VH-VL binders against Mediator of RNA polymerase II transcription subunit 20 (mdt-20). Designs and how they scored, part 22

Target 1, 198 residues: Mediator of RNA polymerase II transcription subunit 20 (mdt-20), of Caenorhabditis briggsae (q61a42)
Amino acid sequence: MGVSWVFEAEQTAKSVERILEGIGAELMGQFQVDVIPYNPATPSTDYATNIVMHHSKCPQSTFSICPKTDFRVSPKAVCDRGFDLILGKLAGGLVIDNAGKIEINGNEYNIHSDWTVRVGTATQGTTVKGVVVEVEYDPTVIIVQCREMMAEFIKQVFNKYHETQPEIFKITEKPERYSTLDTMWQYLQIAAKLRKKT
Key: E = the ipSAE of ESMFold2; O = the ipSAE of OpenDDE; V2 = 0.75 times the mean of E and O plus 0.25 times the DockQ between their complexes.

## First folded at step 8 (VH-VL; framework fv_modakafusp)

Design f5 (from b5 with heavy chain S54R G55S E57G D59N Y106W Y109P, light chain V33L D34N; at its last look DockQ between E and O 0.13; V2 from the best seeds 0.00; counts 0 for: pae O 9.1 > 2, placed apart)
Fold by OpenDDE, look of step 8:
Structure f5 (fold): chain C 198 residues (1-198), chain A 120 residues (1-120), chain B 107 residues (1-107)
Amino acid sequence: as target 1 above (198 residues)
Amino acid sequence: EVQLVQSGAEVKKPGATVKISCKVSGYTFTDYYMNWVQQAPGKGLEWMGWINPRSGGTNVAEKFQGRVTITADTSTDTAYMELSSLRSEDTAVYYCARDLYYWGDWFDPWGQGTTVTVSS
Amino acid sequence: DIQMTQSPSSLSASVGDRVTITCKASQSISSYLNWYQQKPGKAPKLLIYAASSLQSGVPSRFSGSGSGTDFTFTISSLQPEDIATYYCQQSYSTPYTFGGGTKVEIK
């Protein structure tokens, strides 16, 4: 697990893959991410929508985030894969919003052993919403150690998308440990934007 | 403090074009979509469209298609809304509003509004 | 497009009264419903987001409920400073649409 930079591409998944292949990327397999909103069965001012997410890189985990104005103050948890099965049974109950569900499916590539790039097509139901790219730098989990390098990498490979720097990259000045939840937060934000598309 | 400051009131003739600005401060301009909302005198709110300042991508409501151009200048953290072929019906207050999108979108904060008057 | 039907269009109540405004969507919008307050000559202000989440700094007398197609905005005890027009807004899909508004006055 490394530091990830997730962004929406305005290109087709295939076009992005061609770019990767052009720089010697090796196809490793497929990946999947889902972003699923759950709403309280009984509306309450105390609880907002809870987002449940999965990433195929962490097949045994369920990521839960109740978004606030800032990731740092957002309730969040990493649970077992089976956590989804009990969400509706919790006190107050949560109701799955399948209509709002975003799924991202695509290919995973490796570049020079240090980089993993995931390119996926995001769908809502049967509607394609966009293309999502995750760039992971594996050698470190410290943002300040790799953010400049990652920016340069994205600039070289993906051109203008170097401007899509995650918020956490901007605000982190200390050698804090990057976590998978930070990646999932990025996916959550992107999914929310993708939902805007009709 | 997050602030959206819009340009001043405009008086235009029918057929003219108006361009209003919304300068942001207190947050990263490119991290949030910017919406524009129209409100005719004594009427309700009507969404006009939004822009992704980072990519320049826009979504404009069908009602305003062909007449509205939404742009963003990342060098000055300013969003713009240009409305052409002005009509008397375009007399309204126009608002910019930041789009919060963690899940579900809501507008916060809003600009103070810009009054556009279209009269002969 | 999703139509938002807001009712009533106007109401007058006394200080301390419970005020209820309803908003109905033409189709399910899950919980993607926001409530705004607009005072005369001012920009709208967010009060409730995600159907029932109270915006920071907003008095607790304001609340929202509902999901799917039917939503309710409530002022538990109307105060003089609450004189305003209130709007619901769906954020489920673009184009975003607002209710027609409810003008709240005090008797």
Scores: ipSAE 0.008, ipTM 0.550, lowest interface PAE 9.1, mean pLDDT 89
Fold by ESMFold2, look of step 8:
Structure f5 (fold): chain C 198 residues (1-198), chain A 120 residues (1-120), chain B 107 residues (1-107)
Amino acid sequence: as target 1 above (198 residues)
Amino acid sequence: EVQLVQSGAEVKKPGATVKISCKVSGYTFTDYYMNWVQQAPGKGLEWMGWINPRSGGTNVAEKFQGRVTITADTSTDTAYMELSSLRSEDTAVYYCARDLYYWGDWFDPWGQGTTVTVSS
Amino acid sequence: DIQMTQSPSSLSASVGDRVTITCKASQSISSYLNWYQQKPGKAPKLLIYAASSLQSGVPSRFSGSGSGTDFTFTISSLQPEDIATYYCQQSYSTPYTFGGGTKVEIK
C-alpha cells in the first residue's frame, strides 16, 4: 500500500539481489506481476486495447487500464479477480494477446522495516526481456512527502537510477493519495518498453 | 469524425527552415501520440518521430536528430514539425499520423500531406 | 533498426486475380505489423493492423497473415480500385520502419 518507484535494472536479477543482501536485506518470499494485453479481435469503435494486470501482493484484485497518453486520463479500474473472465464473456470484441504478455517473477526483500524491494525477471513467452525492480516505501501514500527520500535510498543502494524518477513523481504537486493503480501504471509502461526493446 | 488537416505546400531555398502544422478535430488531441512521416518523390515512407501532446515529450529518428523539432500546442489542438537547414533531398511530402504509442501501434488516420520543395 | 524487406517491388495482374505480397523483418516483431494502401497523390490508408486484423470499412478481399519475421498480404480478387502501392510497417520498436512498397497495376 505504499509509494512505489519501479524501474528497469541493467544488472542481472542475481546481481541486484547480491546488492540487497550486502546491505542487510531480508528475503521475504516471491512475487509475480503479469501484464496482459486484450486487443480488438475485429475493428470496433467501442473497444480499444485493454491491459489487464495482476500483482501477487493483491491476490484478490485485477487491475485494468485502457491506456491513453497519460495515467490520469486513461480509463482504469480495480476489479475482483474474476474480471478477466467477465471481460472475455461480456466484451466479445476483445481477446487475450498471449504473445504480448509480460510476466515478471522474482523475490521480495525487506530493508529496515519501512522498505520493500521486489526484484524480478521479465519474460515474454520463453524470452527474457529484462530485470525489473520495485522500491516501495510503506509508511506514506503521499508522493511529495517521500520522493526525495526514495531517490536517496536508490542512490545509496544502486548508485544509479535515482535521477530518472517516474513521471508521476515529477509532475505531482498536490498531496494526492498514491494507490496501487499508480504502481501498476509504472509496470505497464515498463512492460510496453520491454516488449518493444531492440 | 476524426480529421488531421495539414498546412499548405511550401517552396524553400536550401538552408531555410519549414514548419508544418497538423490540426486535429474529432478526438481529444492529448489522448494520442502524433507521428511525422517523410516521403520523398517516388520513394517509400520514412518515420521521423512522434510527440506526446500532453507531456510535450518527443522521440526523433536518429537521421533527423538536430534538424527536426516536433511540438504541440494544446490550446489550438495543433502539432508542428519544424525542419531546419533544408537540403535538396528534403524535398518530399510530409504526413502527420495519429497512434496510441503504448498498445495500439498503427497509424490511423493520416493527414492529407504537405509538399515541401527545396530548390535554389 | 529493424529492416523490412518487401517483395515484389511491383506486379501486374488481371482483375479477379489473387495478389500476394510478402514482408520480412530482420528480427522478430511478433505480430506488430501493419499494412497500408497508398493511391497516387493520396495519404496512406490503414488496411490491416496487428498482422491479420482488418481495419473497419476495409473490404474483406484484403487479408494479412504471419508472425515473427515473415508476413503475407493478400488481395483475394483484384479490383480496378485496388491499383495502389502497398506498404508493410513494423510497430514493434522505434524507429518504426516501412517496407519498400509494392506497386500493384492492372494488366
Scores: ipSAE 0.015, ipTM 0.588, lowest interface PAE 7.1, mean pLDDT 86
ESMFold2 (binder alone), look of step 8: mean pLDDT 93; pTM 0.948

Design f6 (from b18 with heavy chain E57G D59N; at its last look DockQ between E and O 0.03; V2 from the best seeds 0.00; counts 0 for: pae E 16.6 > 2, placed apart)
Fold by OpenDDE, look of step 8:
Structure f6 (fold): chain C 198 residues (1-198), chain A 120 residues (1-120), chain B 107 residues (1-107)
Amino acid sequence: as target 1 above (198 residues)
Amino acid sequence: EVQLVQSGAEVKKPGATVKISCKVSGYTFTDYYMNWVQQAPGKGLEWMGWINPNSGGTNVAEKFQGRVTITADTSTDTAYMELSSLRSEDTAVYYCARGEYYWGSWFDPWGQGTTVTVSS
Amino acid sequence: DIQMTQSPSSLSASVGDRVTITCKASQSISSYVDWYQQKPGKAPKLLIYAASSLQSGVPSRFSGSGSGTDFTFTISSLQPEDIATYYCQQSYSTPYTFGGGTKVEIK
């Protein structure tokens, strides 16, 4: 996976897709992301909600993040897909919060071979919460190499959403490779906002 | 069914002001831009401007700057286009047209049109 | 402003004929072109969006193609009910602009 820029769009998924079609995007398939909260069985100040996520691009992976102040200090792990099955058996026990589950389903597009754009509708239960767009630049996993280009791309294609630059993009001192966890962190943050919508 | 219903025909004197309404139904008013298009008799289509009902933001074509005011009432799901200082050249059919949320384009559907006649 | 030059301004063809209308943009506008049909006394109707995407409910005899500056609208088999004026529109940037229109008649 390349470097991804994830944001919430205010318009419908169809509207976004029309934009993409208008610039020659090719429909490649569908994608899915879920963001599932797990709470401790026994409330404690020592343990916060643990978020378990999946991305269809990584079908064999389970992403786990216990969000803290920022991504860097948040306990996180990439596990096998079956990890979900044992979460309830971990120390202290975790209880799935199905009511808080956010699921994003939509289409994946390719643009000029280097860009992948995923447009999905986010739902909580049967309620539509919003539209989420993921823009991925495939050629590199180094943020500094593509940050400006991605910003320009978002600006040209999605206009005002270039202001939704991910925090990870603002960290200029990070020379490390972009990780899928960085993408999942973005989804986590967006999902949190979507849950608050009424 | 998505519908845009415009107000009735208007006959005005030069210098007067006309205000046309466009009431929407069948969709969330604030989820789409609303465009206005002018069509003089026997002539083509000319974009006048749009409004984002959600934010109230507007964009008016330079040709109509200073004379056109586009507004939206979210409580009644109605968009308005007001044209002042009317001239004979303003005699035309005026359409409201729903645009895509982000760009305000891909006009669909259109209102039935409102005929404005400016005559002395 | 982006100019849309549409041609021809009018045409007459027989039922079943292939009809082609062209629209040229004054600058590259990617695929941000829409095509509308306007019948006499009626409001325009969206037929094609994003240069080549057929609007829902529109007959398959209508199609569009092109990118950049040159765009084409086609009726594969002209029908009597297709008598109308057709317009291209650029949706690339404001102010949105339309072509001059093409009046299509049946011989």
Scores: ipSAE 0.012, ipTM 0.587, lowest interface PAE 8.3, mean pLDDT 89
Fold by ESMFold2, look of step 8:
Structure f6 (fold): chain C 198 residues (1-198), chain A 120 residues (1-120), chain B 107 residues (1-107)
Amino acid sequence: as target 1 above (198 residues)
Amino acid sequence: EVQLVQSGAEVKKPGATVKISCKVSGYTFTDYYMNWVQQAPGKGLEWMGWINPNSGGTNVAEKFQGRVTITADTSTDTAYMELSSLRSEDTAVYYCARGEYYWGSWFDPWGQGTTVTVSS
Amino acid sequence: DIQMTQSPSSLSASVGDRVTITCKASQSISSYVDWYQQKPGKAPKLLIYAASSLQSGVPSRFSGSGSGTDFTFTISSLQPEDIATYYCQQSYSTPYTFGGGTKVEIK
């Protein structure tokens, strides 16, 4: 995966899709992301939730983040498919929170070969929680090479959301390579906020 | 009542093209995907592809890529599947099936099926 | 592509018997499995969606279970009208794929 900017849209998924179609985007298929909390079996202030996530673009990977104050200090890993089975065997330590699970399902578009845009509806159980958009620039994993261009793309195409800039775009002291975990952190942050919406 | 009504049976020669229609009623055509499924005589089901009728975007299974064209006409609420360069192995029943969009099941309802026979 | 391995390919059972059909996915597909019934000369009919949810109007003798890679479809008490071929299908990712089918007959 390339560098991504993920945000919540106020519009319906169909409305966002019409914007993309209006600028010549080509529908490429469907995508899915899920965000699954695993909690300590006993309530405790000493242990953080482990968030397990999957992205359909990386079907052989399981993403795990124990969120702290920000991404850089949060324990995190990219694991092989099957990591979820190990967590299940540790049922005495961590328990899946199915009620807190957020699923994002939608469509993937391509624009000018270098841009991929994913538009999905987020649900918790049967309740619709919002619309999530991921804008990915495929050709680089170096944020400084593309962040100004991505900000302009968001401003031109989605206008209202250019101020939703991900933290990694704002606070990078050294050039670092962007990874899929950076994308999943963005999904995690949005899902956490969506869980609290009425 | 939701209905998917397909065009009638066809007999074609090898090398010809067939275009099957699937007209919908009882729901908003552009709110759901339309899928196409092949079933050769006495065989199982094989997914051919889908169309999003709102955008016209399609996804075609690799096995059929290059020979299948899936389209939709929102003015008549009709989806189409066109299969070109027909071979005897394409003799089958072809189904359209409505796909669920962000809720529940994927294929409900199905069209009645269209039998295509490829013979000389 | 995700392969759906369905077993058995056919079975014969008496009225009132419990019938069990299984599908195994080549990778984890969560609960994105649907089950269809197809009678001769007819289109498939959806019975079970999301691995275990019964479609409206489907008799309660039909049920489904499983998650991940292993899925089971059950007819608790086989009836004469249940003679059909049954298919599982994954709806997790394209290309969507079906199991090979299970032909159920009454002996």
Scores: ipSAE 0.000, ipTM 0.434, lowest interface PAE 16.6, mean pLDDT 83
ESMFold2 (binder alone), look of step 8: mean pLDDT 93; pTM 0.945

## First folded at step 9 (VH-VL; framework fv_modakafusp)

Design g1 (from b5 with heavy chain I51V N52D S54E G55D; at its last look DockQ between E and O 0.68; V2 from the best seeds 0.53)
Fold by OpenDDE, look of step 9:
Parts: C-alpha cells; structure tokens; sequence
Structure g1 (fold): chain C 198 residues (1-198), chain A 120 residues (1-120), chain B 107 residues (1-107)
C-alpha cells in the first residue's frame, strides 16, 4: 500500500509489459479493477450517479464515490464487499448500469521491491476501450516524499506520460496521508473518459 | 448566468481555413467538456468533437479527422474550432455546447451558433 | 457508430393533442439518450436527459421513456409555442449521434 500514479497508455498492454521486462520487472500476478455506475431508480436533478469500484489489491473493500467537480467535495466512502448488495435498498434505491461498467484486467509487476506496476486492458462489455497503467511506490503513503521520484521514474520508463501527473500530486503541499480512495479517484476519471470513446 | 458566446459569421473560399471561438462565462471553464456540432442548412445535427479544457484532450469524429482542430484557452475561457480545407459542404451553422465529465452526458447549454459560408 | 432512427420525420397535430416521437438505437445504449428542441434560427435546447429526466425549467408536458434500444418522447398536450424540430441524441459513446429530427407543426 503506497502512493499511486494512474494513467492511460496509448500503447498496447503487451508493449508496456515489454518495457517493464526490459528494466527487470518481475511478473507477480494479475490484477482487476472495475468501475460501475449506479443510477437513482427515479431520475432527479437532486441525485447524481454513484460510482462503485473495486480493486483486487483490496478484495474486501468497496469504494463508493458520487463524483463532483472536485474530489474533496465528492461524497465518498470505503465499505465492505457486501455493500453492493444493499445499494438497491438505499434511499429510493440505486440501479446498476451494467452497460456503463468499465473493467480493467491485466498483469502486476514488481520492480526493485519498491515499485509495483499494473498494466491492464480496459473493456466495456466485449469492447476494448484502452490500456491503463498504475505505478505504485510502496515505501510511503506521503505524496510530498515521493512525487518527484515518481515523476522521474515515469519519465524514464514511460517517457511522455510524466505529463499525466495526478492533480493531487500538484496541489498537495503538506505531508498528508495518501489513501486508496485517491487511487480510485484516478481510475474513475480515466474510466469516465474511456467510456465515452468508441 | 451561464453563457456561451460564439464569434461572428464567416465567409470563406474553398480550400481556406476558418476558426470559430466560443467564450464562456458564469461557470468554471475547466469543469465541463466543450463540444462542437455542425448543422447544414435544412439538415440535422452532427457531432464534430469535444475538448477537455482541463488537459486539452480531444475526440474528433472520423468525418472531420485531419481537418478539424479543437482547442481550449483557459486563460480566456474560450474554446476554438478550426476547420481547414473548406468545401462547399462545410457551409453550415456551427454550435459549441458544454457537457459534464462523467456518466451524466448531455448538452445543457449552447452557443448562439456561427454561420460559415463556403463559396467560390 | 451507433445509429439513431427517429420517427416520424414530421407531424401535424392540433393544440391539446398528445404527440409521440420515437427513437431506435442500432444497439443497446442503456438510458444514454437526450432530447432537444430546436426552433427556427435558434440553437437546440435540452428538454430531456438520461432518457426520462426533465431538464430544469422545462414544462411538465414534456416527458421521455425507454431503455436499451427503444426510446419515446412525448408532449402530453401540444401548445402553440411547441412548434419546432425535435432531436434525439445518444451519449453512450463517441461519436455522439443524433436522430434525423421530427418537425412538429400545428394544424
């Protein structure tokens, strides 16, 4: 559990994996992330879409975010895995949007013990939407302690994607604790854009 | 009050380039995608593409690929649509329209439209 | 690309009549359908979003329904100010596509 930098890659998952192998990355296993929109049973201007997410790194957790323009003002929570089963019972009830579901599946690599890199293919149903890469620095959960090193790492390994620095990396000035919700927010933003694409 | 104000009518010759602006006010420019829509005289609506003002990312319809450039200037809260190699078929009214980032996609505010006439 | 087939292309009805417009998507698009009203010489105006949600400030005589591939737009009681062309749009995926439009006139 560390600080993560998530971005969409223009390359194929396989080509990214080749890059990782070239720098001594070791394949550790597979990972999965899903992003699932839930809509109110009765549409209203007062209720927005609630996004429910899962990450295989946290198999017992369910991440819920009602996205606003800013992460800080977005209602969000971390719940147990069973939370999905009660969503339909909350308030006026929420309805799962399977058609809008984005799923990311791929491989997880370790580099020099301190780095975990996850490369996955994002799909909507049977349609491939893109490739998503997560770079995690494991030794710390403090952004200001590792953001420059992470930027350098991405610049060296992934070249131009160092320009995809997460917003939280830019605005954080104090040694605040980074959380998995911060990672899930990045996935949410990327998934939202991928959903729009053909 | 949310407003999208577009630049004035344009008259161009075939092969020329036109650049239309859409200046916004009444909301945070970077919080919404900006779309461009074409409407030929007496015809329906056709989506051209969108830009994310926050990072400049774009998506353009295949029909206009290679001829259209959509940009955003956050310093002036203005979106631009540039269409090159103009043809007579490009004679139309062009609209800018904003929409949300996430799963609630709809064009809730529109510019007044810009008429582009392509003639020899 | 997703095609939106809108019907009818035009209709004429009397004041107070119920008007129904349909839109069929070439594939399932859940509820990602919006409806717009366009009057001559004006920009389109959003009336319905997410298939059935009424946009703020829009009269309640306007409504939408449907999911998957079949969608319906309804004016419960046609008014003189409703003379316009109406369009459906899918926002499921890019390229976003519109229906062919329905011109609504009053007898």
Amino acid sequence: as target 1 above (198 residues)
Amino acid sequence: EVQLVQSGAEVKKPGATVKISCKVSGYTFTDYYMNWVQQAPGKGLEWMGWVDPEDGETDVAEKFQGRVTITADTSTDTAYMELSSLRSEDTAVYYCARDLYYWGDYFDYWGQGTTVTVSS
Amino acid sequence: DIQMTQSPSSLSASVGDRVTITCKASQSISSYVDWYQQKPGKAPKLLIYAASSLQSGVPSRFSGSGSGTDFTFTISSLQPEDIATYYCQQSYSTPYTFGGGTKVEIK
Scores: ipSAE 0.396, ipTM 0.796, lowest interface PAE 1.7, mean pLDDT 92
Fold by ESMFold2, look of step 9:
Structure g1 (fold): chain C 198 residues (1-198), chain A 120 residues (1-120), chain B 107 residues (1-107)
Amino acid sequence: as target 1 above (198 residues)
Amino acid sequence: EVQLVQSGAEVKKPGATVKISCKVSGYTFTDYYMNWVQQAPGKGLEWMGWVDPEDGETDVAEKFQGRVTITADTSTDTAYMELSSLRSEDTAVYYCARDLYYWGDYFDYWGQGTTVTVSS
Amino acid sequence: DIQMTQSPSSLSASVGDRVTITCKASQSISSYVDWYQQKPGKAPKLLIYAASSLQSGVPSRFSGSGSGTDFTFTISSLQPEDIATYYCQQSYSTPYTFGGGTKVEIK
């Protein structure tokens, strides 16, 4: 995965897809992201919940984040697929909060080979919570090389949302490499907010 | 220690506006949502809305839509609730209460309450 | 909107009695129910969150149970300082809603 900019769209998933199709985007298939809270079996007020996440483009990976003030101080890991099964077997450790799970399901598009755009509907149980768009520039993992171009892409394609720039894009330090955990942090932040909306 | 300190009691006439403050200390203001809860005399609790101090986004219960503005000022670590077009039924105690940003939607700390009396 | 129906509206019990208060949600909310105690003239105080988790510093005589739509709050041995009004609240989705409250008195 390249550098991604994930944002909430005000439009329906269908409306966003119409925009993409109108500029010649090629439908590549479906994608899914899930954001799953796990809670300690014994309550602890000193720690946030552990958030376990998956992205269909990384089918062999499980992402785990215990979110704190910001990404850098949050305990986090990329684990192999078996991690989820281990968590499900821990009677005294962690308990899945399936009701709090946010699932994002939708379609993936490609534009000029370099751009991947994922458009999904976020749900909690059967309740629709919103629409999430991920814009990925595939050729680089160096943010400074592409962030201005990504902002212009979003502005030209959607005529808005370019002001939703992820926090990692605002760092002026040269150059921390972008990783899939940075993408998953963006999904985590959006899922947490969408859960609060009616 | 975590503290939520609200502004003092208010007496207002019908049609006026009241703005209640909730100043926090002992924690990072932008890490928690701030909620407002109304309690009319002898009645139960009613959620009014929240603000996310990190970005200023809000959500307001339908009953209060159009009359309530909820804001946060991160330079002073203070949340505000403004209720306009006051009526006698708005006579109540108003509480600020925080909840967690990440899947912890219970109100673990509350302000002391602010009594608003609407009378002619 | 999710309605929380709390019962009873009031009760009177002796010191040492077991007290049980119930809440029913109008739809399934998993374990997203919290319980608050409010003494006269004071702000509510969180006792139980996530249906059954005891808040730090809360005496162990307080407990909660339930999942889905039916929830129970229990005081295992009522003490004089437990005179208060108790509220359930669903925290599954906004608008957050409270039960009507239960006034607990010593007889």
Scores: ipSAE 0.556, ipTM 0.813, lowest interface PAE 1.6, mean pLDDT 88
ESMFold2 (binder alone), look of step 9: mean pLDDT 93; pTM 0.945

Design g2 (from b5 with heavy chain I51V N52D S54R G55D; at its last look DockQ between E and O 0.66; V2 from the best seeds 0.59)
Fold by OpenDDE, look of step 9:
Structure g2 (fold): chain C 198 residues (1-198), chain A 120 residues (1-120), chain B 107 residues (1-107)
Amino acid sequence: as target 1 above (198 residues)
Amino acid sequence: EVQLVQSGAEVKKPGATVKISCKVSGYTFTDYYMNWVQQAPGKGLEWMGWVDPRDGETDVAEKFQGRVTITADTSTDTAYMELSSLRSEDTAVYYCARDLYYWGDYFDYWGQGTTVTVSS
Amino acid sequence: DIQMTQSPSSLSASVGDRVTITCKASQSISSYVDWYQQKPGKAPKLLIYAASSLQSGVPSRFSGSGSGTDFTFTISSLQPEDIATYYCQQSYSTPYTFGGGTKVEIK
């Protein structure tokens, strides 16, 4: 586990993969991320949508976030994989919104042992919504130790996408531990925008 | 109290450009998308596009692509809609309306509307 | 694009009558449908969101139902102040699209 930078690419997945291969990236396998909204059985202004997510890097985990404008104030939890099965039974019941589900599937690459890059196509049902790229620096979980290097890496490899720096990279001043939930928050934000688009 | 206040009525000639403003108050500007909706006289509602005030990203309906620019100024809590190459069929009332970020896209608050008249 | 077919285009009813408006989507959109009321010379007002959720401050005589492709808006007892044009909207994906509207008048 490391620090991740997730962004939407305007290029095709294949185009991004060619860039990676050009710099010596090795294909390691495939990855999958899903973002699934759960709504209260009786919607009200008091209850927000609960987003449930999974990442193939953490196959035994379920990530739950009730998104607010700020990640810090958003109720969130990491649960076991079986958590999905009980959501419908929790306080008043939650209803899965399969129509709003975003799924990201693609390839995982390793670059120079320290970098993992994941390139996936985001879909809603049978509709392609876009391409999502995750750049992970594996050696550390401390943002302040690697954010400058990551910015330079993305600038060199992905050009203009260095402007898509995650908010947590900007606001973090202390050597705090980066977590997978921070990565999932990035996926959530990107998926939310992709869902809105045709 | 949430308020969306739009700029005043405009009269333009064909081929001209109009820029409408929508100033918000009573909430954090960057917490919501801002949408623009067109309504021709005696006609229905037509979505034009939205802007994300956080990063300036936009989505514009195909009908208006190439002619419409939607922007947001976070320093003044104001959204803008600029429509160029005006035509007679652009005569309409234009509304700004906010919507939520995450899987909730209803327009709960609207501006009062701005009338744009295009005539030779 | 997703089309929203709204019916009827107009109706006239008496005070106290039950009024029903329907909206059909060209594809399944789950519950991503909202209903608006627009009075002459005014901006639209949100009444129902997520197909069946009543907006805060809206009278309980207004309701919505449906899922998938077929949606219904209902006024249980029409009041004089309900004279307006009503619109459905899909918020499933952009471009967001509205129904053609239903003009409601009182006899």
Scores: ipSAE 0.489, ipTM 0.821, lowest interface PAE 1.3, mean pLDDT 92
Fold by ESMFold2, look of step 9:
Structure g2 (fold): chain C 198 residues (1-198), chain A 120 residues (1-120), chain B 107 residues (1-107)
Amino acid sequence: as target 1 above (198 residues)
Amino acid sequence: EVQLVQSGAEVKKPGATVKISCKVSGYTFTDYYMNWVQQAPGKGLEWMGWVDPRDGETDVAEKFQGRVTITADTSTDTAYMELSSLRSEDTAVYYCARDLYYWGDYFDYWGQGTTVTVSS
Amino acid sequence: DIQMTQSPSSLSASVGDRVTITCKASQSISSYVDWYQQKPGKAPKLLIYAASSLQSGVPSRFSGSGSGTDFTFTISSLQPEDIATYYCQQSYSTPYTFGGGTKVEIK
C-alpha cells in the first residue's frame, strides 16, 4: 500500500528484530512473500522466465513479471489470486518450478503508526539464503513526499544499509505513483541475487 | 555478436600474482553475472566464483577463498580475476563465462581461455 | 555441495551411432542441469540447458532429458565433428559443479 524500501540484511532476522524493538517497534504479526518461477511446458531459447509472486499484505493478488533489463521494460501484471490456479493446472501450459522458489517468511512491526517494517528469512527449499527487510512508509504513494524521510529513517535505524536505495527512488524527474508492483520488483531482484549466493 | 575476449597467456613463479582480464562486447555488461572457471591440464572444469557487475558483489568457491579477487569495471566493460600466492597446482587454463540474472544459471558464452603456467 | 557423477568416462562409437551419456546428482535438482561440449584446445560450448532445452544454433541431433537426480544426454547420430569431451553441470546452487566429463571418440 505505501512506499517501500526492500534490502538484504547481513545480520540474522533476530538481530534485526532486536534493533526494531530497541526503538519501540510493536510486533503486529507475520508476513510472507514468495517468488516462484514458471516455465513453458515446452521450453524456448528466446522466451524469458515468468516470475509469479505473492505478498501476504495483498492476499487477493497475484503478481506476474517477465523480468528484463529494468522494471519499465519488463512485462508485468497484477491479477486476482485465481490466476495462478490456471497456470498450475494446464496441460501443455506453464509449469511451476518449485525447486527454484524463494520464500520469505517473518514478522511485521509498526513504528509510530506511519512505519511498517517486515523482517523475513529467505529460503530455497530448506536452505536459508539470507535475511530480507522491507521498510514501508504508509501515508503516501508519492515517492518525493517521503524519499528524504525514508533515507533518514534507514540511516538512523539501519545505518549499514542506507546505501541500498531502490532504483525507483533515484530515477524520476516527475514522481510517479508508487504501486505494489514496485515493491514486488524489489523482492524479485533480491530473490534472484540470493539464489546465486553460496 | 556476443564476445568475451581474455588477456594473453602468462608464465609465473610460485608466490606471484596473476590478473586476467575478460573484455565483453555485443551485450550489456551489467545484464549478466560473470563467472571464472579453472581447468588444470588434462582435467575437468571447476567453478571459481562470480561477480555481479551492477554492484561489484562476488561469491568465491571455498577452495579459492583468500587467494582470488574477482572484480568488474563497468567503465571498460571488463571483468578481472586475480589469483595470488600462486602454486604449481594453479597451472591451468582460466575461462570467463557469463550467466543470466533470472533463473538461468547456465554459461551460454565463454572466453577463449587464458593459460597460466607456474614454474620455478 | 552437490556432486555430479557422470558416466561413462570415455566411449568410442562409429559415425551414425546413437551415443548416450548420463549424470547423477547427489540430491534432487529438478531440471537445473546443463550440458557442454569441449573440443581440444577450445572453450566449452553450451549445448543443452535446463536438462532438455536446445541452445540456439546447436544441431538437433543433440538432446537431453531427465529431472530430479538422473539426467541423460544423447547424440542421435554421431558425426565426425562431435569428437569432444562432454560435461554436465548442475546450476541449482553455488558452488556450481561439473561432472567428470565423457571423452567421445570415433572408432
Scores: ipSAE 0.728, ipTM 0.863, lowest interface PAE 1.0, mean pLDDT 88
ESMFold2 (binder alone), look of step 9: mean pLDDT 93; pTM 0.943
ESMFold2, look of step 10: ipSAE 0.700; ipTM 0.850
ESMFold2 (binder alone), look of step 10: mean pLDDT 93; pTM 0.946
OpenDDE, look of step 10: ipSAE 0.438; ipTM 0.806

